# Ledger of designs, part 20: VH-VL binders against q0atu2

Target 1, 119 residues: q0atu2
Amino acid sequence: MLDKKARIRTSREYRNVFEKGKRLSGRFLIIYYVENALDNNRFGFITNKKIGMAVIRNRIKRQLRAIVREYQGQVKNKHDIVLVARAGIGKSSFEGMEKDYIAIMKKAGLFARNANKID

## First folded at step 11 (VH-VL)

Design ue1
Fold by OpenDDE, look of step 14:
Structure ue1 (fold): chain C 119 residues (1-119), chain A 121 residues (1-121), chain B 108 residues (1-108)
Amino acid sequence: as target 1 above (119 residues)
Amino acid sequence: QVQLVQSGAEVKKPGASVKVSCKASGYTFTGYYMHWAKQAPGQGLEWIGEINPKSGGENYNQKFQGRVTMTRDTSISTAYMELSRLRSDDTAVYYCARDKFYWEELYFDYWGQGTLVTVSS
Amino acid sequence: QIVLTQSPGTLSLSPGERATLSCRASQSVESEYLHWYQQKPGQAPRLWIYGASSRATGIPDRFSGSGSGTDFTLTISRLEPEDFATYYCQQYGDTPLTFGQGTKLEIK
């Protein structure tokens, strides 16, 4: 599981990312991101009821956390990043979600330049 | 009443820069993203980019990256789009448009009246 | 990027007739992120249909939107003189945002 210190947890923290950050819309995800004053990155996850039942939403969050954890070492430091699950994500495979995450993070320029394991 | 009022028509030489303004009224300027679109004469619409008026954070269409700069002045609820190194194919009407913002309803519900930019030798 | 292809390019009809405008996406787009705009000469685009099937405020009920996946349709049940304009579909399903090339609905 994603480290507790690597999680955005409070409404205030989420609001800060939305208001002060940038956003980028991907196929299955919208990412909001902003630089922080910490020594680590923090990730937040948002799913809405339109995506599906609570069980589905929780599954998606679990999958997204797994993806984020897998690539967290390749993300530029000092960022708060919120992942908003979009409509259709529930129809996607895990690999599809991962592919979308990689694509949108690349578009946002959030991967380190030396990140060679990103494909 | 929501209104987006853009600056007047511009005539520029190739290689020059143009800065178009979009003044918002009738709503909280910083509460919605502002987008810009290009429409060449007799052609369709092309998305240029977006800006968060509160933070100034922007994202551009890769096609325009390196030549476009979006900014805003919150004190006067005005967004700006600057396009540099102009060329003839930059001749177009440029629109600002308000984003609905909410994740489930992302569309352009209000548009500026457009600004004609003509690039000619 | 997602390419939206509209058909036909030009549609010539008379008032009172039924109009069917198509928008095809190069890849699947969720209905929530497919929108239609109307534009008349010398004017800015105006939001017409959002989320594939929802009419914007003030849009007459003779207009309807439908579709899913890669195929979307805007239908005008009985054309009025003021309906003749260019209609654009637009997707918000992926970056960059893209528009169709438009369908010009002209009077026959």
Scores: ipSAE 0.778, ipTM 0.926, lowest interface PAE 0.8, mean pLDDT 94
Fold by ESMFold2, fold request of step 16:
Structure ue1 (fold): chain C 119 residues (1-119), chain A 121 residues (1-121), chain B 108 residues (1-108)
Amino acid sequence: as target 1 above (119 residues)
Amino acid sequence: QVQLVQSGAEVKKPGASVKVSCKASGYTFTGYYMHWAKQAPGQGLEWIGEINPKSGGENYNQKFQGRVTMTRDTSISTAYMELSRLRSDDTAVYYCARDKFYWEELYFDYWGQGTLVTVSS
Amino acid sequence: QIVLTQSPGTLSLSPGERATLSCRASQSVESEYLHWYQQKPGQAPRLWIYGASSRATGIPDRFSGSGSGTDFTLTISRLEPEDFATYYCQQYGDTPLTFGQGTKLEIK
């Protein structure tokens, strides 16, 4: 799990990212993101009922949290980032979600360029 | 009642810049993303990028990155696209189009009438 | 990026005939993110079919969309004079957003 400081928790915090930030669409994910005034990053996750059954949504959210935790040290600091799972994500493997996350974070300019495994 | 009205045709020389406007009416301007697309004469459509009109945050197709700037003025419900260092293959009709602010049902439901930009030596 | 290839490039038919327009994606696109637009000369594109199969407001029942994965089809069951135009498919499945090169449906 992400540290409590690294979580977007409230509806107001989520709304701030959507309204004050920008977005990018990937194959399985859409990210909304904005700079924050903190000294750390925060992450939020959305998997609404349209994706599928609760068991599927919970599995996807758990997998996305694991991916974010694995790469959080590579993310440029001071950003609030909301990951929205897209309709096709249930067909993806963990590896497929991971590759999509890396790609979309690079497109957004949110990853360090010299990270060995993700350049 | 939703309407997107674009500025008039422009003739430019290579190396110049052009700024096209798109004035929105009949809806809450800051509640929808605005996109721009290019259509060269006799050809298909190419996506240029999008802007969040509430924040001014933008993302561009990498092909146009470095030459395009999208802005807006919320007080007059108007989006802008500026393309710099023009070259002859920038000759095209440029369209604005809107889509929803969130991730559901993302498509271009309304388009501007288009703005012809001609770049000639 | 996802490349959309439309076929045929030009389709010459008479009013009353059935038209079938194809859109093939270079990689799988969820149907929800595949859309069709109609464009007549000198006019802006107009949303026609969204989510592969849903008609936009005011689009007549003679238009139907289908397909999934990499293969999508727009069908017009009985052509009317106003249906002769260029049709573009478009994907919102990945950034950058892309369009097919179009199928020009012309009167024979």
Scores: ipSAE 0.783, ipTM 0.908, lowest interface PAE 1.0, mean pLDDT 92
Fold by ESMFold2, look of step 14:
Structure ue1 (fold): chain C 119 residues (1-119), chain A 121 residues (1-121), chain B 108 residues (1-108)
Amino acid sequence: as target 1 above (119 residues)
Amino acid sequence: QVQLVQSGAEVKKPGASVKVSCKASGYTFTGYYMHWAKQAPGQGLEWIGEINPKSGGENYNQKFQGRVTMTRDTSISTAYMELSRLRSDDTAVYYCARDKFYWEELYFDYWGQGTLVTVSS
Amino acid sequence: QIVLTQSPGTLSLSPGERATLSCRASQSVESEYLHWYQQKPGQAPRLWIYGASSRATGIPDRFSGSGSGTDFTLTISRLEPEDFATYYCQQYGDTPLTFGQGTKLEIK
């Protein structure tokens, strides 16, 4: 669903975001983020076994990708952003995940001006 | 043995700035985030913000945004918090504390001894 | 932000008694992100209980934590003289991180 050029692909790329970036915690997500040297944003997604069985984790990844794709036009460019699913996200609704994403991206300053109009 | 040792007490006038240091030992300084918290006399704790000591990237509690600056010097394993435009309600003990870099088991496992900052006209 | 309200504010008990300290969150916090710290006068806070129920290294088993959602409890089964201190709950469930106002456990 996300363009291939908008994906963080390798372990080294993920590690770079964690080590060189910043982080913020939300109810269902932690984001790690750093400026990149590209002309576009890249997104990574992490779920682990603590969240649930594979079908649950795959559902959450699909939902998060859909949310990111919906709002990607409002994200400031030139950032690598990793979304880490936290414990409890499996009990969240799509709307709950979406609201959490909007809130944490605003706190991070990653939305363009007037991003607070997106709910 | 993990230790966080903070700079000594300071007395400041309103409008001044203060810079508190937190020197880490007994662990890899760049492997843990550093946080700062405020405790006003006889009151509870308030989170100020955090810094990634490897990159210098920081995030602040909005209440302190614009008045706080967190920095570090990796060559001496030391984090700093500077608070500007001091006012009387900034009188407090300020603590540094660390947590892990990654998303599992995030809590403040070690704290500095605290630095009393008194703002008095 | 998530507000943590601790009760009672002050709890006066004698050594040997059982203490129950409450922490209520203004919105649900996953247990993994609810922590307790002990602080004695003139000292820094110390991690005591993490993830609602796990004791930090070296914490005696007379301390136990429980709860989920919005309601969390710290219990001390038989108070020792060294247990008299202020206890803070803290949430790492949302930014900004927040602490409760504390429960002061004092000798009766």
Scores: ipSAE 0.746, ipTM 0.904, lowest interface PAE 1.2, mean pLDDT 92
Fold by OpenDDE, fold request of step 16:
Structure ue1 (fold): chain C 119 residues (1-119), chain A 121 residues (1-121), chain B 108 residues (1-108)
Amino acid sequence: as target 1 above (119 residues)
Amino acid sequence: QVQLVQSGAEVKKPGASVKVSCKASGYTFTGYYMHWAKQAPGQGLEWIGEINPKSGGENYNQKFQGRVTMTRDTSISTAYMELSRLRSDDTAVYYCARDKFYWEELYFDYWGQGTLVTVSS
Amino acid sequence: QIVLTQSPGTLSLSPGERATLSCRASQSVESEYLHWYQQKPGQAPRLWIYGASSRATGIPDRFSGSGSGTDFTLTISRLEPEDFATYYCQQYGDTPLTFGQGTKLEIK
């Protein structure tokens, strides 16, 4: 789905985002984000047991990847962003998740100024 | 034991700035986010923002955006909140409070004793 | 933002009585993100109940929290003199974090 280079993959990479970045809590997501020294953005996804059973966690992860992919071209470049799924996300619709993603990314100021899919 | 000790009361004139400190002890300073809250006289609590002590990364309540600056000095386990362009309605007790660094436990388990900031002509 | 409305604003009771404090959210909040704090005059708030129903360390079992969705309750089964204070609910379910306006529990 997401290009390999657009993924946060290692524990060290995740830790770097947590330690070097900042966080913002949304309705269904907490984002941890930090600027990177790359020419591309990277995304990480965290789902844990509070979300629900494995089937639910996998579904949520798939849905979040789809959302990120849809809007990735509108995100400010040179950022590592980790999406942490919060309690209640499993009860939300895809549209609800998408809405929350857009809202939290806007609050974080992570969308490009000329973004056209976030209005 | 965990302690958050804040700086003393401040009296400021409108338009001035105030910087309140919060010194942490009894725990690893960088292991928790530091938050700040405002409590006007006789009123409830208002969240101002949070800071990552490791990086200094901060997020503010948009209500205070542009006037508040949160910083930290890890060498002395101290967090700071500076509020500029003070006005009378900034008169309040300001609290620092910690929560977990990660998302597992997000509540304020320890608070500073508060710092009274009075803004008057 | 999520608005938390507490009721009543003031609750006057006597020691030994049962106290029921309400916190209503303008939109649904997951239980694990709803907390209660106690504050006495001249003191900082103190964590009292976290995750809607878990007592903080050292909190007597006469205190209990319950609720889900938009309605949460703090109950004191038998009031003790030291229980008279202001109680605030707080949500960590969305940014900005918000508090209720508080319920002042005073002695009758």
Scores: ipSAE 0.906, ipTM 0.958, lowest interface PAE 0.5, mean pLDDT 95

Design ye22
Fold by OpenDDE, look of step 14:
Structure ye22 (fold): chain C 119 residues (1-119), chain A 119 residues (1-119), chain B 110 residues (1-110)
Amino acid sequence: as target 1 above (119 residues)
Amino acid sequence: EVQLVESGGGLVQPGGSLRLSCAASGFTVSDNYMNWVRQAPGKGLEWVSIIYRRGSTEYADWAKGRFTISRDNSKNTLYLQMNSLRAEDTAVYYCAREGGEWEYYFDYWGQGTLVTVSS
Amino acid sequence: AYDMTQSPSTLSASVGDRVTITCQASQSIDSWLAWYQQKPGKAPKLLIHDASSLESGVPSRFKGSGSGTEFTLTISSLQPDDFATYYCQQWDDYSGEAYTFGGGTKVEIK
């Protein structure tokens, strides 16, 4: 589980990311990201009703959190990052989500330069 | 040098089956995202299927239930099993590798193999 | 599949001409757009990825531009080797297909 300090928790924090951050869309995810004044990254997750029933949305959130945790050490520090799940993510495999996350994060330049291949 | 070589195409009757092969060299199939893309005579390109690095698969809606993508790691070969073939499945079938890691384009293609479905 | 409108379908031009091909996506795809060249009886060849990144070995006369929903492939000075069919390509998120191609643009000699 993500550390409490690694989570975006307040509406104000989310709003700040949406208003001041950059936006990048992938196949299954939209990422909003902005630099923060902290020493750590914070992540937020949004799954709206377009994805499906609550059970589906919760599953997606769990999967996205797992992905973020797995690659957390490779993400450049001092960023607030919000992951918004797109409608089609409900049909995606875990690998598909993972691929999309990495693809977007790389395209956004949020992975460390010395990041090695991930198997 | 990266190379993809398709084989297994030919003439088959409607309702028949055929298995296509794509022999890869210069890279490891299981370490990449591999795809099948087809092209009907005089028509455009149409995505068929993908197999992920850890083995997850996706199919075009029209391909589900009839087509199966797989690979043999020991042979570094990609396969497409086609069942219940129809006249509209007549096409050149290409195997294609996604570019680099975590990309959404195809950097290498085979020469293609022609599948003709006709009575 | 998502709509990827490619225009024109056919383009007649002469050597030395400036050629422009356009692809319009039904939704914003940022810069997730690739261009391919295909000659008769041959497999597609990657020209440009990420909307504007030229693939290694591709002549500099090829240029990709655009973002969001509007993309353009430009050949600054058409050469004899450039007569072919060109396709744009994007990912697909909801249609049941992982990827979508434009309808193609045949560049033929005038």
Scores: ipSAE 0.889, ipTM 0.944, lowest interface PAE 0.5, mean pLDDT 94
Fold by ESMFold2, look of step 14:
Structure ye22 (fold): chain C 119 residues (1-119), chain A 119 residues (1-119), chain B 110 residues (1-110)
Amino acid sequence: as target 1 above (119 residues)
Amino acid sequence: EVQLVESGGGLVQPGGSLRLSCAASGFTVSDNYMNWVRQAPGKGLEWVSIIYRRGSTEYADWAKGRFTISRDNSKNTLYLQMNSLRAEDTAVYYCAREGGEWEYYFDYWGQGTLVTVSS
Amino acid sequence: AYDMTQSPSTLSASVGDRVTITCQASQSIDSWLAWYQQKPGKAPKLLIHDASSLESGVPSRFKGSGSGTEFTLTISSLQPDDFATYYCQQWDDYSGEAYTFGGGTKVEIK
């Protein structure tokens, strides 16, 4: 589980990322990201009803949080990052989501150099 | 040197089955995202299936339930089991490796193996 | 089916010509686009990935450009070895396919 300091919590925090941040689309995810004034990263997660019923959306959020937690030590610090699940994500396996996360984070320049060797 | 060699194609009657093999050398199949892509005579390229590094799979909707992608890591070989074959499955079948761990393109392709479905 | 529009489907050109092939995605794919060359009876060969990144060993006369929904492959001076069919390719999040290819552009001798 991501600790409280690593979570984007308020509407104002989310709005700041959407208004000031950069956007990058992958196959299953869109990320919005912006530098913050903290010494740590913060993550937010968005799923919407077009993805499926609440059970499906909650499963996807849990899977995305698990993926982010696994790689969080490799993310360059001082960023607020919002992951937006695309409609097709419900068809993906956990590995498909994980691959897409790695791909978009590397393309955004948010992973450290060692992230290229992710097993 | 990276090489992919498909085999197992041939003439088969409608409703029949065929198992394609793709022997890989110069890299480890299970460390990569491996795909099958087909091309009907005179037509374009069409994605069939992917197997992820840890064994998760995805299929084109038309292939689900009829085709099964798999691998044997001890033989460094990718497979495509094709059942309930139809005339429209007539194609050259390629195995392909995704380039760059985080990207969505195919850097190495096998020579292809022809599957002909006719009476 | 796939959601990429590739044009033209066929073009005739002479050695030395500048050739332009276009590919349009139905929705934004950022720069996640690859170009392949395929000669009759052979497997596709990767030319360009990430829209504009030239694969090692590919001649510099090949240039990829574009982002979002519109992409171009340009051959600045067509050579005899360049008469082939060219395909673009993307990932796909909607059609029940992981990857989709353009319909192809056959470059023929005029």
Scores: ipSAE 0.604, ipTM 0.859, lowest interface PAE 1.6, mean pLDDT 89

## First folded at step 13 (VH-VL)

Design tf0
Fold by OpenDDE, second read of step 14:
Structure tf0 (fold): chain C 119 residues (1-119), chain A 121 residues (1-121), chain B 111 residues (1-111)
Amino acid sequence: as target 1 above (119 residues)
Amino acid sequence: QVQLVQSGAEVKKPGASVKVSCKASGYTFTGYDINWVRQATGQGLEWMGWMNPYSGETGYAQKFQGRVTMTRNTSISTAYMELSSLRSEDTAVYYCARDYDYYETSYFDYWGQGTTVTVSS
Amino acid sequence: QSVLTQPPSVSAAPGQKVTISCSGSSSNIGDTYVSWYQQLPGTAPKLLIYDNNKRPSGIPDRFSGSKSGTSATLGITGLQTGDEADYYCGTWDSSPSAEYVFGGGTKLTVL
């Protein structure tokens, strides 16, 4: 489970990332990322209604949190990062989601230089 | 500059199929979903479905399930909407629109110019 | 017939203020954010408002949006003749396959 301090929590914080951050899209995920003034990263997760019913949205959100948790120690610090699930992600496997996450984060240059869990 | 340019007007007979194209430019085509919306003459907007150009995944309105097919050719940044078993009630202007995911929702920030499809005997 | 309900028409004189309502339910407007689209005669729809009350670049501050409960409202101040158009609210409604829903549209006439 992600630490409380590692979470984007308020609507204001989310909107700041959306409006000020950079956007990159992958197969299943879109990431918005911006530098913050903190000593740690904060992650946000968005599963909008396009994804489907609440049960599906919640499942996807849990899976994304698990993925982020697994790789959080390898992400460059001082970033607010919001993951937005793209429509159709519900049909993806966990491994597919993970692969997409890694790919898009690499493209964004958000992994630390010494990251060792990045395939 | 983001642009969506659609194919020209179509005239079809009942029972036939029509395939409308939507060519995108000015942005990364695979990065945004494409929606299709139609509008009968003098009527309101009606959402038909979405297509993820990256994965090819689609979601159709229940009303059009089994009759609509949304596809894409990524090499030319073009989305397609095919509607089969056409009826007179399918006469409308058909729009493609870019879907921008924002916070807990999405909206259609850019629209094609529309394609008039006329179904008549 | 539309999932979201709008008045069929509104009218006002230049310089006046008009409001257009959009009524939905807990499964759509009540759960997410509303967008508004302007459609000038003979043209494609244009995004006017997103996220209930945000304006895209190029949209003047005469246009405003708000949401409360299961209803949304579009406000237009300093009405101009060029504002004569159809206006649609829209949002997502969750279902086994989520669908985007529009209001029935409101025709704004500038007197």
Scores: ipSAE 0.693, ipTM 0.918, lowest interface PAE 1.0, mean pLDDT 94

